# Miniprotein binders against p73408, part 38

Target 1, 371 residues: p73408
Amino acid sequence: MRQILIAPDSFKGTLSAGEVCQIALDVLAPEFDCVAHPLADGGEGTLEAIANNLDGQWQTVRVQGPLPDQTVDACYLWLPQEETAVIEMARASGLPLVPVGEHNPEIATSYGTGELITHAARRGAKQIQLAIGGSATNDAGLGLLMALGWQFLDSQGQSVGWGGQALGKVAEIIPPVLNAFPQVTVLCDVTNPFYGANGAAQVYAPQKGADPAMVQRLDQGLRHFARVVREFDGFEINFPRAGAAGGMGGGVAWALETKIESGFTAIAKLTQLEQAMAGCDLVITGEGCFDHQSPQGKVVGGVLELAKKINKPAIIVAGQCQLSQTVLPNVLKIFSLVGPDMPLEKALQHPQTALKKRLVQVKQYLIQSQN
Short names: E, the ipSAE of ESMFold2; O, the ipSAE of OpenDDE; V2, 0.75 times the mean of E and O plus 0.25 times the DockQ between their complexes.

## First folded at step 17 (miniprotein)

Design ee4 (at its last look DockQ between E and O 0.34; V2 from the best seeds 0.00; counts 0 for: pae O 1.6 > 1.5)
Fold by OpenDDE base, look of step 17:
Structure ee4 (fold): chain B 371 residues (1-371), chain A 109 residues (1-109)
Amino acid sequence: as target 1 above (371 residues)
Amino acid sequence: SDEVEELAWAIRYLAKLIFYIARYLKKRGDKDAADKLRELAYRIRDLAEKFEETGNPEYLKQVAELVEEVAELIDEVLEKAEKTGDPRLAKFAEQLAEFIEELAERLEK
């Protein structure tokens, strides 16, 4: 075994994917040739993970925040070689940017995210990867689209304004003058439809500050907007994943003819994970909690499926493991940070130390396996 | 394949642009041109979806035929815009024509 790919997710709340890689490099080198390939799911840490894999330039733009009276300095990642911008909407229109007690998805706008897209387009982006996790909004991307030059008018010919409150007022859609917009890919792992019992408002608006009455209003707004869109160009916006980020998934997919992809899939393609993995003899991956759902949809699951596809052995290093044995034949061994020698509380307090201890065991295991 | 997806996207985007100009024409009272362009846009979009699902290049040939028909109509729209002094419509028509030319080159490969 000559080369090891280290391709972890973040250990949510404790270690970034980059930190996990660095600790692994520190432990496994020089005995093993290791390549760091930090991954993400399109959520928190996505930009950092990509920046660690690719030569990127951080761009800081002052944009509209989630609330009408807010401005924020938002960063996105520019990849000049790929002519690609990676944008996290949470940097402009995210829930953490809203002051405590002011969460209101009827008012919150995605306009600042649209400004980031505009900035990236002007910078020469041919492709935009748009991560839409952590939104404060339920505006179906209306604000974002307005920043791109869309107009949404009420029955009186006036602008509907911003926020989820605007959706039910839309009577007329005016598209922008034909701009060559870059191709946008929306990164999202949710499967929620645009409206209804499993829709954007019903599922996600409560965590954004909506009471039950507001949820109903927002859902009705989404339903209304869907009708207007259908009348406009026949597009059916109520499809799986359209409900992502308060309907932004649907709104952007409609307006920009974009696809919604899994965060892992998009990042894996962008960072050329398969090529990197093909050059290695072994893959080490991991996440904070490896459970029964992990093989089917998370970063670790994606890595394992890819490893299986190209016939590479894998090792899992997890914060916690709920599986006694892996059902995946290519998985050699699972190492859990938590064990008899490391209680959960201690692992949470000292995640670096806990990870280092397990990686030492991984190293020993690998040395023994070569003999 | 990524190539199929990208080309299908471009075709769907064309259909979107055609919807935009059709809507503009409708507002200006040119119902016949608007209705025809809207019909073509639906057909082009449907073909793009079929192409994306199957990867069958036959759908690209059908798209190319419809795109030619769109191009002819856009030329007429441009002429009308110039005669009526509608610079916004003229600009839309020009931009759409340019996009069609770019796409047509890709459809022939």
Scores: ipSAE 0.427, ipTM 0.767, lowest interface PAE 1.6, mean pLDDT 91
Fold by ESMFold2, look of step 17:
Structure ee4 (fold): chain B 371 residues (1-371), chain A 109 residues (1-109)
Amino acid sequence: as target 1 above (371 residues)
Amino acid sequence: SDEVEELAWAIRYLAKLIFYIARYLKKRGDKDAADKLRELAYRIRDLAEKFEETGNPEYLKQVAELVEEVAELIDEVLEKAEKTGDPRLAKFAEQLAEFIEELAERLEK
């Protein structure tokens, strides 16, 4: 085995994907030549994983936060060689930015995310990868679009304002004349429609602070907005994935003609994972997954699918793994951090030690399999 | 390719701008101009999708013909907006005419 690709997700709550890679490099050298390729699925850690793979410039912008009277310093990653900006909505419009007790998707705005997009466009971005996980909002992207110059007016000709409360007031939509605009790809892994029983408000607004009455009002607002869009140009906004991020998926797909991709697929393409894997003899991937109830993550699954596609053997190193190696023919062996010699509590307290121990076992296994 | 996708996006966005002005005219009671523009917007959007899917430049020729028809209608809308003193419509129509001119130049390649 000449080269081993180390392509993990973060071990959520314990180790970043970059830290996992570094530990693997340290343990497996010099016997094996390792190539670090830390990954993410479009959620937390996405910008950091990309920054570890590509030459990027962090851009910090003071933007509107999720609450109307709040500003935040939000950063995104500018990739000049790729002419691409990678933006995490949650850094400008995310739920963690809302103080405890103030969660309210009827007032939270996505305006700051639009300001990040504007900044990236002015920097020369031709493409934007927009990760929309972790939002505080249920405004269908109205705030974002207003920052780009869109106007949403009520029946009296006044701005509908910000937040989910604004959706039911929309009577007129005025698009800006955009002579040039980056190609936007939304990173989305949920299939929820815009409204209804499985829609944005019903499924996600409660965790953003909505009580049952508010959920009903938000869903009614989304239905109204969908009708206004249909009357505008016939677009049917209530499609699968449209409900992501409080209706952001549908709103920007309609307004900006966005592409929608899974987070892993977009990141794998951007970082050229397939090409990196083709140059290696073996792939080691992994995830934390210390919660027994969690299913296999998108990164591990995506890496395994790609490895199978290009006929590369794989090893999994995880906190606990939900898959059997006999069901996965390209998986040589699965190593769990948690086991009789490493109880869950100890692994969580000393994740680096637990990972090193298993990677030593991976090394021993690989040496023995070479005969 | 990137060039195909960028041009297709611009053509689709043109359709969105036409949908807006058509809807504005309908609210003002100018139903005939509104209906014409709305039908053209649907056709332009459909051709943009075919162009993006196939890369076939013949769809661009068809778009160019429809864009020319839209340009004439927008000139008439602008004249009427100035005559009736509707500065919002006049401003948007002028901006749309500029967009159309830039797009027409790109369609010539």
Scores: ipSAE 0.814, ipTM 0.936, lowest interface PAE 0.6, mean pLDDT 90
ESMFold2 (binder alone), look of step 17: mean pLDDT 83; pTM 0.831

Design ee5 (at its last fold request DockQ between E and O 0.92; V2 from the best seeds 0.87)
Fold by OpenDDE base, look of step 21:
Structure ee5 (fold): chain B 371 residues (1-371), chain A 109 residues (1-109)
Amino acid sequence: as target 1 above (371 residues)
Amino acid sequence: SDELEELARQIRYLAKLIFYIARYLKRRGDKDAADKLRELAQRIRDLAEKFEETGNPEYLKQIAELVEEVAELIDEVLEKAEKTGDPRLAKFAEQLAEFIEELAERLEK
């Protein structure tokens, strides 16, 4: 074995993908040639994972926060070689930015995310990757689009304002004439439609502070907006993935004539995961909990599919494992952080120590396999 | 190619802009111009979608012909907007004409 690719997801709530890579390097790099390739699903830690793989420049911009009276310093990643900006909407319009007790998806705006996009465009971005996880909003991206020059007017010709409350008031849409505006790719892994029982409001608005009555109002707003869009240009916005980030997936895809892609697929392409994996003899991947859904999941599933495609063996290091090794082609072994020697509570309290302990066992396994 | 996908995106965005101006004209009572521009927008969008699916350059030629027809109609809209004192429509028509010129240059290459 000449080279090992370390391509983990985050251990959600405990370790970033970058931290997992660093611990793996600390344990394995003295004995093996190792390449770190931290991955993400377009959620939390996406920017950091990309920044660890590519030469990037952090851009800090003061923008509108999720609440009307709030400003935030939001960072995005500029990739000068790729002429690409990677933006996490959660940095400007995210749920964690809203103070406890002030969660309100009728008021929360995506406007600050649009300001980040505008900043990136002015910086010379040809491509913008927009991660839309962790939103505070259910505004269908109206705030974002307004920051780009879109106008949404009520029946009186006045601006509808901000937030999910604005959706039901839209009577007229005025697009900006945007010359040479960069392509925006929306990164999303959910399949929720725009409205209805599985739509943005019904599924995700409760976690953003919506009560049942608010959920109904927000869903009616999305339905109204969908009708106005259909009347505008015949577009059907109620498609799979359109409900992502409170309808932002649908709103941005429609308005900017863009596609919604899997976060893993986009990140894997951007960071050249296949090329990196092709140069290695073994892939080590992992996540916090590896279960029956994980092989079909976002990052670990994607890594395993790719490894299978190019005939690379894989090792999985998981926080918890509920699967038998026998069900996964090309998987040599699964290592669980939790075991007889490491109770779950202890692993959660000391994730670095738990991971290091398992990586030592991985090291021993690899040494024995070479003999 | 990434370039062809970008071109298709720009063509679809043009169609969106034409849909807007068609709706604007309809509200002003210019039904004939509105209906014609809406038809052209729909045809341009449909051809752009076919182009994305097939990569057939013949669709780009057909789009170019329709874009020329749109350009002529937009010039007429601009002239009417100036004569009637509608500065909002005039400004949008001017910007759209510039957008069309830039796109037409790309379609000829």
Scores: ipSAE 0.866, ipTM 0.958, lowest interface PAE 0.5, mean pLDDT 92
Fold by ESMFold2, look of step 17:
Structure ee5 (fold): chain B 371 residues (1-371), chain A 109 residues (1-109)
Amino acid sequence: as target 1 above (371 residues)
Amino acid sequence: SDELEELARQIRYLAKLIFYIARYLKRRGDKDAADKLRELAQRIRDLAEKFEETGNPEYLKQIAELVEEVAELIDEVLEKAEKTGDPRLAKFAEQLAEFIEELAERLEK
């Protein structure tokens, strides 16, 4: 009997990674020995994917929300066996938490995310995986760092306060003495630098509510903060990926002496994807990607790269495939949900049916390959 | 390894704390102590990076020697801060001395 690893991303907007796995198990078992390994790339659904793979405990903490007068109940995932907490910044400091018409990255704070980190540290975490997608903020992580005990003071010795407006006021940085503090790894897949034409403010602040004048003020604040950091210890904060989440990538990496990793890489390592794949004869992966102009997702790409590395064949099941004209070396076949028998509109309306239909075809293909 | 990376990160964070106190002293006109501490912080950070890249424990030996030198300077800074009534510097120096003691014990393993 052939042992098959089912390692998909979510079909964003239609099916979670767990739902994709369950449909695949329903179709392929009992004829094939299937192992579910739902994945994510550090965005929405990351905690759920990890919880499906590991024994974890949800922790709910009342923390500061993105707006100064707002508190929220935010969840993170505690993994006691791994001594690791997985935190999604967006649950405490995310744009969806900001009421319609109140989006303002000059005032939005990352403080609540720092409170989650503090809670995880007190819980016993040795490692923290921090997913930073979906933020409301452009504060370079100042709020987060203040919750950890950092002080950012203006020229009069007063706190600069919260939000992107605070960055340009920083004159003095006072780090806390953090003994035995957990290693915080920032999960990030964008490459934007801290400031400039492709930086955090110019690229991302508009979707967080910034008009052109505010974008310019936020970019100038980031430039000022970068200068203060350089004067502090010589560090050049304007590196690729530093601009993620309104400068959080750069701010946290610098302040906490930590690394920025891809979300997929971190999740694959934490859930032991390589070991799971090594125990199987074949991997099936997939993603929604119903817009054929979007590039191949990080999960599918990462699964294929790993499969090639350890010499495992792969099958791709996707909403649409930009690679329909090209055969990938370690890929046996690509199945698109959208096709002559399933137009895009119908696939979006009936994603479970579309996926089942293609998985039946995968099953038939696999049975024929046994002959 | 995870232990290697975590130790290297802690050593780099020590350097960050030393950079802070060096900058504080420079602003107050204590240029000799400030310059020496900044130079030590740079060397400690560079060695921590090399340790993380190579895994070579000889870099830890070199770091331990520099940490001992920093500990002596921080004790002097603490004594002066208490005598001259600089409670912010005194508190930070005391906390840093404790951090250094804990790290030094870890390095002796």
Scores: ipSAE 0.845, ipTM 0.948, lowest interface PAE 0.5, mean pLDDT 90
ESMFold2 (binder alone), look of step 17: mean pLDDT 82; pTM 0.816
OpenDDE base, look of step 17: ipSAE 0.865; ipTM 0.958
ESMFold2, look of step 21: ipSAE 0.838; ipTM 0.948
ESMFold2 (binder alone), look of step 21: mean pLDDT 82; pTM 0.817
ESMFold2, fold request of step 22: ipSAE 0.832, 0.836, 0.842; ipTM 0.944, 0.946, 0.947
ESMFold2 (binder alone), fold request of step 22: mean pLDDT 83, 82, 83; pTM 0.826, 0.824, 0.828
OpenDDE base, fold request of step 22: ipSAE 0.863, 0.865, 0.863; ipTM 0.958, 0.959, 0.959

Design ee6 (at its last look DockQ between E and O 0.93; V2 from the best seeds 0.87)
Fold by OpenDDE base, look of step 21:
Structure ee6 (fold): chain B 371 residues (1-371), chain A 109 residues (1-109)
Amino acid sequence: as target 1 above (371 residues)
Amino acid sequence: SDEVEELARQIRYLAKLIFYIARYLRKRGDKDAADKLRELAYRIRDLAEKFEETGNPEYLKQVAELVEEVAELIDEVLEKAEKTGDPRLAKFVEQLAEFIEQLAERLEK
């Protein structure tokens, strides 16, 4: 074995993808040539994962926070060689930025995310990757678009304001003339439509602080906005993925004439995962919980599909494993952090130690397989 | 290709701007101009989608022809806006004309 690619997802709530890579390097690199390639799904840790793979420059911008009276220092990643900015909307308009007890998706705005996009565009970005996980908002991206120069007016010709409450008031849309504006690609893994029983408000607004009455108002707002958009240019905004981040997926895709891509696919392309994997003999991947859904999507599933495509063997290191090895033909072995020697509670309390212990077993397995 | 996708995106965005002008004119009672611009916007967008799917440059030629027609119509709108004292519309149309000029240069390549 000449080279090992270490391409994990985060162990949600315990270890970042970068931390997993570092622990793997510490254990395996003395014996094997290892390349770290931390991955993400467009959620938390996406910027850090990309920054570990590419020559990135952190940009800090003071922008509007999710609440009207709030300002935040938000970071995004500038990739000078690719002329690409990677932006996490959660850094400006995210749920964790809202103080406890103040969660309100009728008021929360995406305006600060639009300010980050504007900053990146002014810096010379040709491409913008926009991760939209972890939103506090249900404003269909209106705040974001307003920061880019879009105007949304009520029946009296006044601005509709900010938040999900603004959606039902939109009567007129004024687009900006955006000359030479960068392409914005929205990164999203959800398939929710814009409105309805499976739409943005019904599914995600409760976790953002909406009560049942608020959910109904927000859903009606989304329906109203969808009608106004259809009247404007005939576009049907109620498509799969449009409901992501409180309708931001649909709003941004419509307004900026862009596509929504899976987080894994975009990150894998941006970080050249296939090329890195092609140069290796073995892939080690993993996540916090490897279940029946893992092979069909997300980071680990994507890595395994790619490994299968290019005929590379894989090892999975998971926090918990609910699958038998027989389900995945190119998987040599699955290692679970949790085992007879490591109870779940202990693994959660000491994830680094638990991971290191399993990686030592991976090392032993690999050495024995070479003999 | 990335180039095809980018050009198609720009053409679709042009169509979006034309949809705005069409809506604006309709509100002002200029239904004939509004309907014509709306039709052109739909046709331009459809051609952009076909171009993105196929990469066939023939669709770009068809877009260029329609863009010329749009340019003529918006010049008339600009003149009317100036005569009626609508500086907001005039400014928007001027910016749109510049956008069209820049796009036209890319369509010819």
Scores: ipSAE 0.871, ipTM 0.959, lowest interface PAE 0.5, mean pLDDT 92
Fold by ESMFold2, look of step 17:
Structure ee6 (fold): chain B 371 residues (1-371), chain A 109 residues (1-109)
Amino acid sequence: as target 1 above (371 residues)
Amino acid sequence: SDEVEELARQIRYLAKLIFYIARYLRKRGDKDAADKLRELAYRIRDLAEKFEETGNPEYLKQVAELVEEVAELIDEVLEKAEKTGDPRLAKFVEQLAEFIEQLAERLEK
């Protein structure tokens, strides 16, 4: 049987995971029976990948944007059969929503992401998958939590307000009584702790617009908030992944008693990747860049690990790769879009053509290897 | 299972609400009630973790016993809050009592 699972990541900057799948289906059919299973790692493109795999309904909600004077129309994906909402925080609180020159993580709020969560809960969600990549914020999720009913008060009993500037002011935390609230799972793959040399502020706040003095203030605010949390219920918020999205990982995980999961792992489970792979003879996976180690990307690495676990052969199609097949025992062959017949600049200018060319070679390889 | 994780999360969130009341009472000078509630919150959270790791419903029976102790203490807290005119505490405790009732029904299932 010649059933092939096409399970790629996007080729960032050139082709979406769905586009990669469609080109593969067009090239490999009818000689091979192909099943599209586009993937993502919890960052940009996650909702689209899931929508290609499951019957979902896009929900558009007008919410608070990252800047205090800003509203945005933000979308999330409602999966009624799974009773699950999938939310990308970047659509409500993301850096791309902030005009150039107005980036300021001391002011930017995650409140709009909390509004999306509230909408999904009222829609009937029992589970929420929250992807937190691409944030504009360094508020530890305080804005999000305030939208859910949390109160963060200063020493005078007044609200600390929004943004990273609020963290250092927190003196009292008042949780809401959340009856029948959906389980929120935070999706991220960065390992940064809440604060410190490798923490949220030091590593990520500069790209969000923080100068060195602001980075110092944000890190001090995160340290203060961590102390307040420890005094509140003894919880150590400075754990790996807690620093994701300006401290959102730690803040939400602590406040809502949730877990942080790998984006790939959560998406693979939600879309039933293992079941889909078990029904195939071969897996084709790929990503735009595959240049340090094999496997480098979270999607490609996760697909290959699963394929090995259930004894399925794999083929890799990558934008640029200089790796030996002998380091990847279940991988039959690696195809690079870039090569002698397709220089890098031409592949970037014509990514669909470059991918199609390599997939024709994959088809030829598969036909020839049957002898 | 997903049910085990979800129930464990709800139990841990109950503990968080108890931690808040304990802290509130300590600030108001009721240190004995505050210490008792804080100890119960730690124990409830630890049992939720063990339940999540094992799936063993025996841990839920132990949670239910501690929740009964919490319910008795918060009934006393509510009466005091109503008599002393602390509407924020009274409202929170009423909401917490409802949370506890719903959780107790789930624990029996």
Scores: ipSAE 0.833, ipTM 0.940, lowest interface PAE 0.5, mean pLDDT 89
ESMFold2 (binder alone), look of step 17: mean pLDDT 82; pTM 0.831
OpenDDE base, look of step 17: ipSAE 0.868; ipTM 0.957
ESMFold2, look of step 21: ipSAE 0.823; ipTM 0.933
ESMFold2 (binder alone), look of step 21: mean pLDDT 83; pTM 0.832

## First folded at step 19 (miniprotein)

Design ff1 (at its last look DockQ between E and O 0.71; V2 from the best seeds 0.80)
Fold by ESMFold2, look of step 19:
Structure ff1 (fold): chain B 371 residues (1-371), chain A 109 residues (1-109)
Amino acid sequence: as target 1 above (371 residues)
Amino acid sequence: SDEVEELARRIRYLAKLIFYIARYLKKRGDKDAADKLRELAQRIRDLAEKFEETGNPEYLKQVAELVEEVAELIDEVLEKAEKTGDPRLAKFAEQLAEFIEELAERLEK
């Protein structure tokens, strides 16, 4: 009997990674010994995927929301055995928290994310994995840092306040003189620099509600802040990935002397994916991309790369996404939920049925290949 | 190792505090002390990066020596104060002393 690792991303909009795993276990388990290992890339479903793999305790904290007059109840995941907290900034400072028509990165603050970090530190965290996707902000992490005790002052010696509008006012930076702080790792997969044509403001601020004039002001503010940082300690903040989450990548990496890691890499390491895969004969991975225009997802790509590295065969189950050519000879077969016997409309309406149907085909394939 | 990475990060943050203190002193007109502190901060940061990349305790020993130089310079600035002390510098001096002791313990392998 073959041991199979089930290591999928969520099927976006239809099934969580955990649900995909459970369906696979139900279909395959009598004939095959299956191990569930749901994954994420630092975005949608990240805390849930980790909670399915590790003994975690959800922590709910009332914190500052993205708008100045808004509070939210935000959750993060505490992993006591690992002494690690996993925080999604979008739960405190995310774009979905902002009412339609009120999107404004010049006023949105990351302060609540800093409050989550403070709570986790008091809880005993020695490490924090900070996922920064889905933000409403373009404040370079100033709000977050102020919650941690940093002061950013204008030329009159007053606080610059919150939001992207504050960046251009910074004249003095006062770091806290604090005891040891937990290690913070920023999880990010975009490569945009801090400012400029490919920077945080020009690429991402329109999606957060900025019109062209606001984009220019935000980019100018980021450039000004970069100059203040350079004068402060010589650090060049305009590096790849620094522009993630409205400049949060650069601001936090600089201020806390921390690193930016791939979301998939960090999650795979935290959940010990390589060890789990080494103990199996085959890996099944997948994602719910139903748009053939989308490139291969970070989870599927990362799983396949690891499977190639340790010589494990792989099967892919996907909605309908096309996979780019790879140097991965270990992919045995790709099963698409959408096909002649399962049209797109029906697959979207009944995703569990579509997935079960393909997993039965995977099971038949595996049984037949044993002979 | 994870311990090497975290210690290197803490040393880089200490360098950031030294850069801040250097800037603080420069605004007060203590240009010579500020220039010396800024130079020491840069060297400490560079050594922390080498320590992180190699794990070689010799770089950590050099960091410890430079941190002691910073502490001596801060003490000299504090001795020259004619009014009440400078609580910001005094707090920083306390942090330096604690960190020096930690480095000594780690180096006793």
Scores: ipSAE 0.797, ipTM 0.911, lowest interface PAE 0.6, mean pLDDT 88
Fold by OpenDDE base, look of step 19:
Structure ff1 (fold): chain B 371 residues (1-371), chain A 109 residues (1-109)
Amino acid sequence: as target 1 above (371 residues)
Amino acid sequence: SDEVEELARRIRYLAKLIFYIARYLKKRGDKDAADKLRELAQRIRDLAEKFEETGNPEYLKQVAELVEEVAELIDEVLEKAEKTGDPRLAKFAEQLAEFIEELAERLEK
């Protein structure tokens, strides 16, 4: 009897990775031994995906929200066996937490994310996985670092305050003496530098409520901060990925002497995806839209690369597929939710039904392939 | 390994703390001490990066030697801060000395 690993990403906007797994189990488990292994890319749903794979404890902490006058109850995931906390910055400093019409990356602070990190450290975390998707901020992580004890002072020796507006005022940096602090790994899949035409402000500040003039000010602030950092210790903060989450990638990497890692890679390691896959005969993976870019770095691409590495056959179940099966080694078949029997509109309206129908076809295909 | 990465990170963080003190001293006019500490911080950081890349414990021995030199200089900074009535510098130097002691114990293992 074939053991099947079900390792999907979320179908963005329709189904979580966990929901995809459950539907797959409901269809396939009566006939096949199936193991659910929901995955994420470090974006939305990362905590839920990890919580479904590992014995975790949800921690709720009241922290500073993205706006100065805002407090939020933010959750993070504690993994006691791994002594690891998984934190989504969006739970404390995320764009959805900002009321409509109050989006302002000059004011928005990452301070609450730093409070989550501090709480996790006090809880005994040796490792912190920090997902930085969905930020409201362009503060280069200054708020987060301030919550950890960093001081950023202006030319008058006063605190620069919070938000992207603070960046251009930084004249002095005072690091805390941290005798024991967890490794903070930043999870990010973007390659944007810290500043410039492809930098944090120019690319991401508009979606956070910045007008063109604000974008320019924020970019100048990032440039200024980069200069101050260079003068401080010679570090070049304008590297690929540094622009993630409004420069938080660069700011945290510099301040905490850490690296930015791929969300998929970190989650795959944390959840022991390779070990789980090694124990199975087949892997079923999928995402909402499988396109020409999917093989190069997304969850599905990572799963397929791993499956290829360890010589496991794979099946892809995608919402939409633009690729032919012939281009992917070790892929037995690609199933698209959208097809002649399922128009796109209907699949979007009824994703569970669409997925179930396609998984029935996967089941039939697998039964036929055993004969 | 995770251990190599952790240790390298802590050494780089030490270098960051030394960069701060060097900058502080430079602003105060203690140019010679500032320049020496900055040099040591740079060397310590470079060695930590090499250690992280290679896992070669020889780099840790070299770090340990430089850390001893830093410890001596920090003691001098502390003494000077106390004599000049700079409690902020004194407190930071004390905390840094403790950090160095803890790290040194780990580098000797």
Scores: ipSAE 0.867, ipTM 0.960, lowest interface PAE 0.5, mean pLDDT 92
ESMFold2 (binder alone), look of step 19: mean pLDDT 80; pTM 0.796

